# VH-VL binders against Translin-1 (tsn1), part 1

Every score and structure here is a prediction.

Target 1, 220 residues: Translin-1 (tsn1), of Schizosaccharomyces pombe (q9p7v3)
Amino acid sequence: MNKSIFIQLQDQIDKEHSIREKLTAEVDLLDEKLRVLQLLLANCEQNLENQEEILEALEIIKSKTRGLAELASNFPYYKYNGVWDRSIQKVVYLYLLASWTGRLDKSLRPTYSLLSLSEVGQILQVPVFPEESTFHLSIEQYLHAVLSLCSELARQSVNSVISGNYHIPFEALNTIQKVHSSFQVLSLKNDSLRRHFDGLKYDLKRSEDVVYDLRIHKLV
Below, numbering starts at 1 at the first letter of every chain, in headers, positions and changes, except where a header shows other numbers; antibody chains aren't numbered by Kabat.
F, E and O are the ipSAE of ESMFold2-Fast, ESMFold2 and OpenDDE, as the mean of both directions, binder to target and target to binder. V2 is 0.75 times the mean of E and O plus 0.25 times the DockQ between their complexes.
Where letters were taken out, [cut] stands.
The coordinates of atoms that the task and the answers printed are left out; those that the model quotes come from them. Centres of patches stay.

## First folded at step 1 (VH-VL)

Design t3
Fold by OpenDDE, look of step 2:
Structure t3 (fold): chain C 220 residues (1-220), chain A 123 residues (1-123), chain B 108 residues (1-108)
Amino acid sequence: as target 1 above (220 residues)
Amino acid sequence: QMQLVESGGGVVQPGRSLRLSCAASGFTFSSYAMHWVRQAPGKGLEWVAVISYDGSNKHYADSVKGRFTITRDNSKNTLNLQMNSLRAEDTAVYYCAREGYDFWSGYYYFDYWGQGTMVTVSS
Amino acid sequence: SYVLTQPPSVSVAPGQTARITCGGNNIGSKSVHWYQQKPGQAPVLVVYYDSDRPSWIPERFSGSNSGNTATLTISRGEAGDEADYYCQVWDSSSDHVVFGGGTKLTVL
């Protein structure tokens, strides 16, 4: 009887390990593609020369994400979500950035606007509010992605000034302000999110400073 | 004060064309996607078409695809619907509607509607 | 194509609670919106994103959505609530806006 119990436990351990390996393999492939897209989106300025590569990368990432979703949906979500959380967060972030910069033609929203979690789910064709046992984009992943976007916008606003695109800092500030206001009404229970949100205050200040400098020089 | 006012409705024979217009006021028209929704007499609501904020993206219901064209002029705060090859089944009140949205949920809904304009297609 | 199913009619006595259902495959994973249409008038948004309510809509109007059924609830029904009610979703597969067939609410 006792021996049998331990054999069963070992089998369970082996199965879990096998599942994690399979999921990790898919996530690794996804991460490679995410690096490519991140490089392509390194500038907030729309580059028509790179638009085809951006669209191709977006489609590949969509495909890989959906493949991961399909595989992951066979297993309990909260048992294995640690394997893909960071990568999926980055997926959401890059799609937010692509849309904000007008490089993603999958939305009816204006350029320099923030995609919602639902919209990202629609674009990726991945659930956002399903049963807990199935793969989905989580609210926490989305919120982290939004905060990451704000950091990137603040950073790119400075670069845009250097490049002579003086409208971008204004749009960036507007977005960051809206995000900041929206987050203030949220009850954040996750320590990581709270810390990341604290960083938003700095991003907001940075963005404001850039815009104020432009106003002083009568560029906006 | 938000306002949407449709015009251009009337009675036409099958195969003819008609152009509807919707005048928007009280909000930044160029920031919102706009829709046409129709309702046949005594029937339910049927979605017809959508156009993005800048007119770069359009979608149509299968029932009107290839016959109807949705356009907008943001400088005049106007939404239009060109209806060609009209059929009896196109008889309906046509509403223009503004798409509402927020940062957290992007599923389409309509927060403001016009009063509608009646289109009758009959021999 | 995605289909939304509503009962053709619902009747309630004054002061009672009316419940209008909207059925759809896995509709709980979608955002459902509700519109009120009185005779000879344009539709009016009463509930959006399953349970949110415009500020000009009375608190008597509420919504819920789970599983395969969304529900519009109208508490303390009154004669002025007599209207047709439509549920609505966006279908990502067809990229179409889809309405239910509508429900006529009568307050007896």
Scores: ipSAE 0.029, ipTM 0.555, lowest interface PAE 5.2, mean pLDDT 89
Fold by OpenDDE, look of step 8:
Structure t3 (fold): chain C 220 residues (1-220), chain A 123 residues (1-123), chain B 108 residues (1-108)
Amino acid sequence: as target 1 above (220 residues)
Amino acid sequence: QMQLVESGGGVVQPGRSLRLSCAASGFTFSSYAMHWVRQAPGKGLEWVAVISYDGSNKHYADSVKGRFTITRDNSKNTLNLQMNSLRAEDTAVYYCAREGYDFWSGYYYFDYWGQGTMVTVSS
Amino acid sequence: SYVLTQPPSVSVAPGQTARITCGGNNIGSKSVHWYQQKPGQAPVLVVYYDSDRPSWIPERFSGSNSGNTATLTISRGEAGDEADYYCQVWDSSSDHVVFGGGTKLTVL
């Protein structure tokens, strides 16, 4: 066996490793910013004064996502997507949440609706569709993000009641119900997505319970 | 109401096999990924294996890969761990643990644990 | 492999706040979970996803995660809080669940 072949293989391994490291570094930076935005949005019902910070965080995340997209586009998507899948999923989730709660822009008008995958792509200015061989937002990432949104909505519905926003639980329930119905028609092939969807049942129940309590106590 | 009960532990010689079982109750077993985590005497926790809700996917720690096999029977609400080629370092209390649901299903955490079953590998 | 580092022991007086750290390279980019284990018992989840808390866990338990350090904070420490505490993450690089070495909390 020609040892030279193995040297070449090692070189290739090293190159791939280097690429992963570079991508990981960018993703790590993104993750830090995602955490900031997540914290900001977690308390969005209670503090409108942080809107500027939210908008700033959104822009930073957008910029970093685009940067990652550019970097990642130099490499085969399916070879390296494991590096950023979780983070990108979180990006999508946070944008969905921001939009739903009306914190995506200066309007401060909740939409109580879901951005589509295409809309998220347009906002982030990144490609969407699994046919792309380079960086793109995947359907799976989007679906996970939607499910995550539902969980957060269920959680925030309780907080909204505490804050006296009694309409929020109803909107949350409506959204979760729609998501639940929509997912039921999907043929999910991904195991993690199926598991995540199973969790939606609990979120739906929680949301229903909140609404039920509000009705019983005639708070609405 | 939630309960995980491990069984099958015991004393075995190196190189032998042992099969652990975990009986689940109080929740929809088939909806949850399940894990095995072990703890050597006086030591910390060590993740061992995971199996998806339907058993379609499995993953193992490097330390047990090729030797241990995780399985489940959703009709019986049971989780199993087949341990082959046991080594002294496999001596530990073995816990079955349910994977919790969070916003991100891919980030593993364990919201319920069994009381564990002791496995001792010694000559 | 990814490594989580915890102090072997932390001591606090009753009523004081205990802080247990979990160090890891850029751990702030990961989701950290915490478990309490009392002698002879199975671990119990006390904090998940950095700062979320199960409903059955007292509010005295909280978590934070930033930079290279995650922290479990136990306010108003009680004798019943005496236990081993483990931080845990999932490492995407190795696809392994990783536990810290554990911290023994003593309430003196």
Scores: ipSAE 0.007, ipTM 0.491, lowest interface PAE 11.1, mean pLDDT 89
Fold by ESMFold2, look of step 2:
Structure t3 (fold): chain C 220 residues (1-220), chain A 123 residues (1-123), chain B 108 residues (1-108)
Amino acid sequence: as target 1 above (220 residues)
Amino acid sequence: QMQLVESGGGVVQPGRSLRLSCAASGFTFSSYAMHWVRQAPGKGLEWVAVISYDGSNKHYADSVKGRFTITRDNSKNTLNLQMNSLRAEDTAVYYCAREGYDFWSGYYYFDYWGQGTMVTVSS
Amino acid sequence: SYVLTQPPSVSVAPGQTARITCGGNNIGSKSVHWYQQKPGQAPVLVVYYDSDRPSWIPERFSGSNSGNTATLTISRGEAGDEADYYCQVWDSSSDHVVFGGGTKLTVL
């Protein structure tokens, strides 16, 4: 080699910066579409006419997630996964919400159920479970996304009463209760997940209060 | 906009009691866990107590457990701290603080603080 | 029982970058939050979850957390940044909030 060790170290620093810039640029494009879809799904109960926009956004997000996976596969996974970690968590969250609300296809039929991590991986065409050397959806991303879904369902439960849709609060409560019981059997050694899960009791309480109020006033 | 205003501080002798209040406005008080944090003159921050959004769960620092009681009245948007058997080491500015929420990663940080009320315990 | 250690003071020249550390056993597995407190004022949140900022906090405030050290970084230090800075975590084993001892930042 023609360079000194310090010139070699500087070259490595420059190369890693360049890699992060490439990955960040792709993630920024993905994040733009995530924000659009999040707004569409937050209002979807009240706006049946936005379904084509939702389907188009889902298709774009899937394509950009695959593009990111292809780019990321050229570099060490655990060195750079922090660049996309939160954005991929949001992708998982939005697919969970789209399925729950019936917006994953043209049927407009809510499932009121959670996609599994495996099902999300199948839909996005990305690996799951092996966390080692290749781009994949992580268990932690999925678990955080499920908890964020519960927070959104509690919010939509409150808003659905305002719009006169009284069955949503019961389905939201049912989902949040199932998540709560399922997480109680997990051994959460991760402080981040433990912190996020500890907040689930607030979502549960909000959803219970909405259902209780509906029963007291005999709206259902 | 959002406000947290503490009151009820003053000068008292050891062994006496004080009741602190925190008036909240500009946000849905009943949706947030609330904390008391204190700061002795010239010293750092020390966490004192927390109460859950509905008042059903409470936790205290070891230094105040059994002597202090945290309560809330959601109908009046107030947080309270009853301080009994006061000691010289309880001398501090007492802040009320709101526990924040981040949709993606959860809770357990303080996104808003009151201006504090001074409690002095001396003979 | 969990302990956070901060240096008592840090000094930087105006326009230079200040770095304030928060040490703790395996703090990298925790989420670290940072508060600024100016004399006679209440603390203000400047960084949460290691590296996130409230929208009203300038980008020159940033944070990182790995291993046994979390760091608050303030680029292009200004006289207005002179304050005490506290790190904070939630300790799952005690269910308590824990603060560091505080660091006084001076901009000379």
Scores: ipSAE 0.198, ipTM 0.631, lowest interface PAE 3.9, mean pLDDT 87
Fold by ESMFold2, look of step 5:
Structure t3 (fold): chain C 220 residues (1-220), chain A 123 residues (1-123), chain B 108 residues (1-108)
Amino acid sequence: as target 1 above (220 residues)
Amino acid sequence: QMQLVESGGGVVQPGRSLRLSCAASGFTFSSYAMHWVRQAPGKGLEWVAVISYDGSNKHYADSVKGRFTITRDNSKNTLNLQMNSLRAEDTAVYYCAREGYDFWSGYYYFDYWGQGTMVTVSS
Amino acid sequence: SYVLTQPPSVSVAPGQTARITCGGNNIGSKSVHWYQQKPGQAPVLVVYYDSDRPSWIPERFSGSNSGNTATLTISRGEAGDEADYYCQVWDSSSDHVVFGGGTKLTVL
């Protein structure tokens, strides 16, 4: 029997496996840095002294994201994008949170606002709306990141009352309300994204309850 | 540690009713949507019903709609399934399952399952 | 109404990689979750959102999802991996959970 065709198929299988291993290794290194920054930002309202650590982590993550983008550009985007999809969603999320909380720069001035997908792409120096063959931040990554931001803002709203920062609960509620109303005008055909959005009502209720409690107990 | 303990299974004649209970402990029960999933002997998993964290939303598989009612009592950390007009094809192990929340991707997977309770419908 | 199709069985030699497929129309647009069920036991979550693992699941378990096929991959298969494996999605049109029919993994 002639085995030359099978040898050619096996060579292609091996090459694709090798590519996935290289991409996964790079993503694992990025994920390590994402965990560090996520912890720093989860308590940043209570700790202004960690700003240098946050800025350093942001720069490392930006550098690793661009390095991943350059590596990934050597391979077909849609064949391998599943390797980094979740990690890039986390990058977007952390930049949204850093901006909202005033930790993107040395000003320490919260914006209480969402960066747009285009603004995140500009900050990271990564394409947003490319022709389909190149590495980019996807709309789905951004929308999931916005929804995760709302969950974190609801959580930080609860914790900020304990620390005595009563402004954050009102700003969190305002942001979550705007996200909720804005998503209602979207046509969400992605099942995962639709269900993530459907869960936003829990974040909204949690944030509303904090604001209500502040008004009742603060006046007593 | 987290526990989900189902009870109320047994042998019953067709047309009769059973009420299953699932007692939850070790987590904040009122924060989670809960499901019933069943498995006929030697068969695969079949979803039965879901109830939202506060009980305000419920959904049922077509095979049980109109016959089964899912409820919860958050003050007692209890999930219930009232099964009326039972049929032979309802014979299965019934699991209660907690709907997980993933910060990055949302809901609709089952991160913890009870050990199940057997319901046998036979004459 | 949405249907997930799994092969009834998959066999792998010890130390080899097992791949279990879950087919569905445009399943790549859905989040796929995977459960392991050993005989006489309740199911256990092993992969969620296509490729994520709970912290207690070994990294030997991985997943992917694109087009019409999701795949659970178990590297370095061992006897302890013998089980039935189910894929699962949420069908937003019906607000129903849908399971695949299950795949029995045998490690020879």
Scores: ipSAE 0.139, ipTM 0.597, lowest interface PAE 5.2, mean pLDDT 87

## First folded at step 4 (VH-VL; from t3 with heavy chain S31D S52W S105E, light chain S31D)

Design u17
Fold by ESMFold2, look of step 10:
Structure u17 (fold): chain C 220 residues (1-220), chain A 123 residues (1-123), chain B 108 residues (1-108)
Amino acid sequence: as target 1 above (220 residues)
Amino acid sequence: QMQLVESGGGVVQPGRSLRLSCAASGFTFSDYAMHWVRQAPGKGLEWVAVIWYDGSNKHYADSVKGRFTITRDNSKNTLNLQMNSLRAEDTAVYYCAREGYDFWEGYYYFDYWGQGTMVTVSS
Amino acid sequence: SYVLTQPPSVSVAPGQTARITCGGNNIGSKDVHWYQQKPGQAPVLVVYYDSDRPSWIPERFSGSNSGNTATLTISRGEAGDEADYYCQVWDSSSDHVVFGGGTKLTVL
């Protein structure tokens, strides 16, 4: 056997591990900022004082996502995308939530609607439909993030009633209903995504119950 | 401090009934789908049943369908399993298991288990 | 209904890598979860969604899933890893949870 072949294979294995470690280090730093933003957005309807912190976190996350995209573009996308896949899904989710709640910019006006995948890509300055196998936001990341948003909106419906903000439950229900109907027209080829979508029934029912309770007690 | 504590196990004759309970604490019980999983002595795990967070949907393994009924009472944080027409092959440790929810990944795995209660069906 | 097949036992030397397989028709299209059960104890989740770990599970536990085989890999096996290991899926067609038969891991 030619020992130089095995030395070459080991060298390639070492290079791949080094690349993965470098990418993981960047993802870990991104994840730290994602946790901060998630906490800030969890109660943002009740706390306008944290808007500057939210905007700063959004800018840091955008910068780190762009940095990751630049680093990752030096390597084959599908070989390494597992390193950042879930973290980028969280980035998408947090931007969707920030937009829905009116915290994406200084206007503080909730949109009560979903950014499209293309809009998220534009805001982050990251490709969404690349011609080549390069870093991009995937359709599956976006769809999972939308489903996670629905779970959070169902949760915020309860908090909004406690705080006396009775219009939030109606907007949450409207958004969840639109997501539900939109997913029904998708040809889902991915069992993982179908499983996540199945859970949407829980969010829909919970949101419906909150709205029903508000109407029965004539609070709206 | 999450806890799932099963009770109601014992020795019964074939054809009889038994009711198992699982008391939950340390988490919001009404947010989770709950399962029963059993393990015959010296054997592997066998899924028994699931009930969704609000009780609206239930599914059963073929081996127990029509004989077992899973229920929950969210006001008491309890999960129950009514076992009718018991057979020798129902002899097992019965575990109460919480269906995990990962905000990003979804459902249908078990992230927390009780210690189990033993059911013995013998003449 | 859907069936998962595991070898009854696997033995490895201390410090070696253990691989426990879970076979099923097109299991690569399903998400596979893994549990560890020590004698007299309840099962504990160690891997979920094929390859993810709860934050409290050591990184030497890993998983993969492709084609007709999912694999739980335990690097640097130690005596504390001796247990029964079960794979599990959810089958959307039946709405059933399915477990493999279990694999006893011995570290000698």
Scores: ipSAE 0.112, ipTM 0.617, lowest interface PAE 5.6, mean pLDDT 88
Fold by OpenDDE, look of step 5:
Structure u17 (fold): chain C 220 residues (1-220), chain A 123 residues (1-123), chain B 108 residues (1-108)
Amino acid sequence: as target 1 above (220 residues)
Amino acid sequence: QMQLVESGGGVVQPGRSLRLSCAASGFTFSDYAMHWVRQAPGKGLEWVAVIWYDGSNKHYADSVKGRFTITRDNSKNTLNLQMNSLRAEDTAVYYCAREGYDFWEGYYYFDYWGQGTMVTVSS
Amino acid sequence: SYVLTQPPSVSVAPGQTARITCGGNNIGSKDVHWYQQKPGQAPVLVVYYDSDRPSWIPERFSGSNSGNTATLTISRGEAGDEADYYCQVWDSSSDHVVFGGGTKLTVL
């Protein structure tokens, strides 16, 4: 056995590690911006006071995502996607939420509607095809993001009632119901996704309860 | 079960106005964007206008922009098209169409159409 | 403005396969939808998102889209398939829905 083989293997290991470090660095920067946007979108209410900040945060996230996409495109997707999967899922989630709450350009989608995977890709200017060997938004990431959106909508439904926005719970319920119906026809093979989907039932119930309470109290 | 019924068509002189209406039934009207599409006699389909499910946004073809106004009343399940300053080239069958919805792909396809109402603009 | 180009007419013998093309600049990157319109009737959606089909549309109808050409394929052509067929896309640059010029399919 030639000792040189081990040297070559070590070189490969070092190379892979270097790549992961570079990717992680970009993802960390992205994550920081995601946290900012998440805080800004904590309420479904259209607050004109923070709209400019939201738009700025969205643009920064778009830029960072594109930068990550460009870097990641130099490497095999399935080898390194673990580095950014969760973060990209959050990116998609936040854009879904921003659009749903009417914080994105209304020319793109109406308020209280769900962006498609394709539309998210178009907005972010990144590929969305699962067959791509390089960086792309995956179906799984999108599905997770949609489920996360539903959870957030259920949460914000309660808060919206407190703030006097009584229409939000109805819109949220409508969206969650549609998502629930759509997911029921999907053959989910991913365990994590199945688990996440199981939580949707709870979100649906929560949303229904909020709407029922509003009706009982004749607030709507 | 799904039904779209257009009305309000007729013969008008150039420069006049006409209001079309589309009555929707069999689905939750307020959940869908609605469109008007027209077809001149012996010609192809031409998109006219779209209105968002809640009326929050509208788009028009360049050929009708500034002259036509699309509106909707979700409480009455009705789509409307106000046509002003009508021209001979506006002569067409006008269809109301429901925009299909999909979570995965884009929008802007028409899954249901009305039977249309004829508008004739002639001197 | 974005333009879709269709042949004005296509003819096929009964039982043969009809192919109707829709040309557009980089149309393969767009979602293409197809409509059938029989004489005196409203259009009917037959294919959407390039290749998806409503459940009430026969399997004989299929679609594909790549490069600069989308294609509607009608296998085992029947007399009842005689109609005008229109391709349609959404143009994000202009925020316009765009239809092709239509293709008259004759089954003779």
Scores: ipSAE 0.021, ipTM 0.560, lowest interface PAE 6.1, mean pLDDT 90
Fold by ESMFold2, look of step 8:
Structure u17 (fold): chain C 220 residues (1-220), chain A 123 residues (1-123), chain B 108 residues (1-108)
Amino acid sequence: as target 1 above (220 residues)
Amino acid sequence: QMQLVESGGGVVQPGRSLRLSCAASGFTFSDYAMHWVRQAPGKGLEWVAVIWYDGSNKHYADSVKGRFTITRDNSKNTLNLQMNSLRAEDTAVYYCAREGYDFWEGYYYFDYWGQGTMVTVSS
Amino acid sequence: SYVLTQPPSVSVAPGQTARITCGGNNIGSKDVHWYQQKPGQAPVLVVYYDSDRPSWIPERFSGSNSGNTATLTISRGEAGDEADYYCQVWDSSSDHVVFGGGTKLTVL
């Protein structure tokens, strides 16, 4: 038998493994910075002095996301997108949170609203509706990120009461309620999205409880 | 220390009823959806029922619908399963399972299980 | 109702890699969770969301999911890995949790 045929098959197997390892290494580095930013944004109402750190982390994450996009564009998108899918979802989530809380830039002015998928794409300089199967932010990543934002807003609602900021619980509940009503008009055929949306019940419960407690204490 | 402890198993005749309880401790019970999962001797796992954190939604496997009722008492940190019209095929170890939480992906996996209680339906 | 299929048994030599499959129609679009059950014990979560591990589960356990097949991979198999393994999904059309039939792993 001609051994060169099988040597070529093994070489292709090794190259595909090497591609996945290369992409995973870049994603791991991105994930480390995502963890840093997530911690900073979780405590941002309590520490306005951390704004420089937040802006630095946002710029590093943007740079690494664009670097990943350039690397990934050398390979078939749908063959490898599972390597970065979860991490890019987290990138979108953190930009949504930074905007909502007023930490996306030096203005320090909370929007209390959602960036659109297109706005996130523009800020990151990454495509969102590609004509080709190239690296892009997906609708599914954005929708998951919006649901994760609701979970974090419910959590921060509790912390804001301790800090004496009673406006945040009402804005959080308002945002979560709008997300809930908006998702009801979607035809969620994706089991993962449907499962994540069903979990919004816990975020609503937490947010409603905080607002209810504030109203009782103001009356009694 | 987190615990789920099932009780109420035993040997009963076909057509009779039995009530299982699951006592929860070490976590905020009222924040979690809870499930019953059973396993017939020598067989695989079979999901039985779920109840949401506030008792608002319940779902049942087709094999038990209309005969079993899942309930919870959040003030006592207990999950219950009322089993009516018992049949031989209901013979199993019954597990109490807590539905896990994932910030990024949601729910519908089981991050903690009790040790189970045996139900035997025998003529 | 959605159905998951697993082989009844898998055997591997010590130190070798075991692969346990879970088949389902378009299972690649679902999140697959895996449980280990040793004789006389309750199930224990070993992999969730296709490929994530609880912090106390060894890195030797890994998972993948694409197309119609999810796979639990246990590298460097040990006698302590002998157990029944179950895959599990949630099915949105029925609002039911579904388990596979289970796979008995033997380490010869």
Scores: ipSAE 0.110, ipTM 0.660, lowest interface PAE 6.1, mean pLDDT 88
Fold by OpenDDE, look of step 10:
Structure u17 (fold): chain C 220 residues (1-220), chain A 123 residues (1-123), chain B 108 residues (1-108)
Amino acid sequence: as target 1 above (220 residues)
Amino acid sequence: QMQLVESGGGVVQPGRSLRLSCAASGFTFSDYAMHWVRQAPGKGLEWVAVIWYDGSNKHYADSVKGRFTITRDNSKNTLNLQMNSLRAEDTAVYYCAREGYDFWEGYYYFDYWGQGTMVTVSS
Amino acid sequence: SYVLTQPPSVSVAPGQTARITCGGNNIGSKDVHWYQQKPGQAPVLVVYYDSDRPSWIPERFSGSNSGNTATLTISRGEAGDEADYYCQVWDSSSDHVVFGGGTKLTVL
């Protein structure tokens, strides 16, 4: 066997590794900014005092995401998407949450509504359904983000009651119910997504319980 | 089962006002954005206005902005269009239409239409 | 304002394929929806999101969208397909719904 073949293979291995390192570096930077925004959005009932910080964080994340998209567009999507999938999922999730809570500056939907995948793409200015060989927001990423949103809404529902904002649990329940109904008609082939979807039933139950408690105590 | 029924059309003089109503049934009215679309006799479709699910947002065509007001009462499943300062060019069949929505795409299309109500503005 | 351009009329023989175009600047980046309107009736959605079809609409109706042209295709044209067809988009820059001028389809 010609030794040259192995040299060529090693070169390819090195190139792929280099690409992954570059992508990982960008994703790490993105993740740092995502943590900041996540903290800012941790309470849906926060007053508008931190609105400027939220908007700034959103813009930074948009910029970082676009930068990643530009870099990633140079490489086959399905070869390297494992490097950014979780982070991009979180990006989508945070934008969904920001929009739902009315914190997104330029929102395409009213408060307590769910942004579509297309709308998220428009906001972030990244492709959604292009040729699948290049960087894009995937359906799976979006679906995971939506499920994450539902979990967060269930959590925030409880917190809102503590703070005396009794309308939030109803809005949260409404959203979770719609998501639940929508997911039931989907044929999910991804194991991770199916597992995540199983958690939605719990979130729905939690949300229902909060609303039920409010009603029995005549708070609403 | 899904039904939209417009009412309130008629003949009015220029400068007058008219109020149209659309009664919705067969679906959860409050879950959908609603639109008015009009069609002049022998002409094409012209979008007039949209109102969000909870009335939190409204948009109007430039041709009617400042003269028309779109409102809704979710407790009564009704959509309304207040038309002031009517002009001859406002003569048309006015349709109420439900905006369809998809979690994936999110762009606006009309999946259900009423049969329309005729508005005639003439001296 | 965003403008959609349709041919005023299209004619097709029975059993043949009719194609109705909708032109717009970079329309391929927008979602195009199509409506059928028969005389004296309200419009009916026939294609949405470029190529999706309501379940009650025959599969003879299809759509495509790329570049500056969206196309509604009606295969195996029937007399019952005679109607006005309108394309429609949402213009995010102006927050307006925009309709094309409409195309009268005649099945000869």
Scores: ipSAE 0.023, ipTM 0.568, lowest interface PAE 5.2, mean pLDDT 90

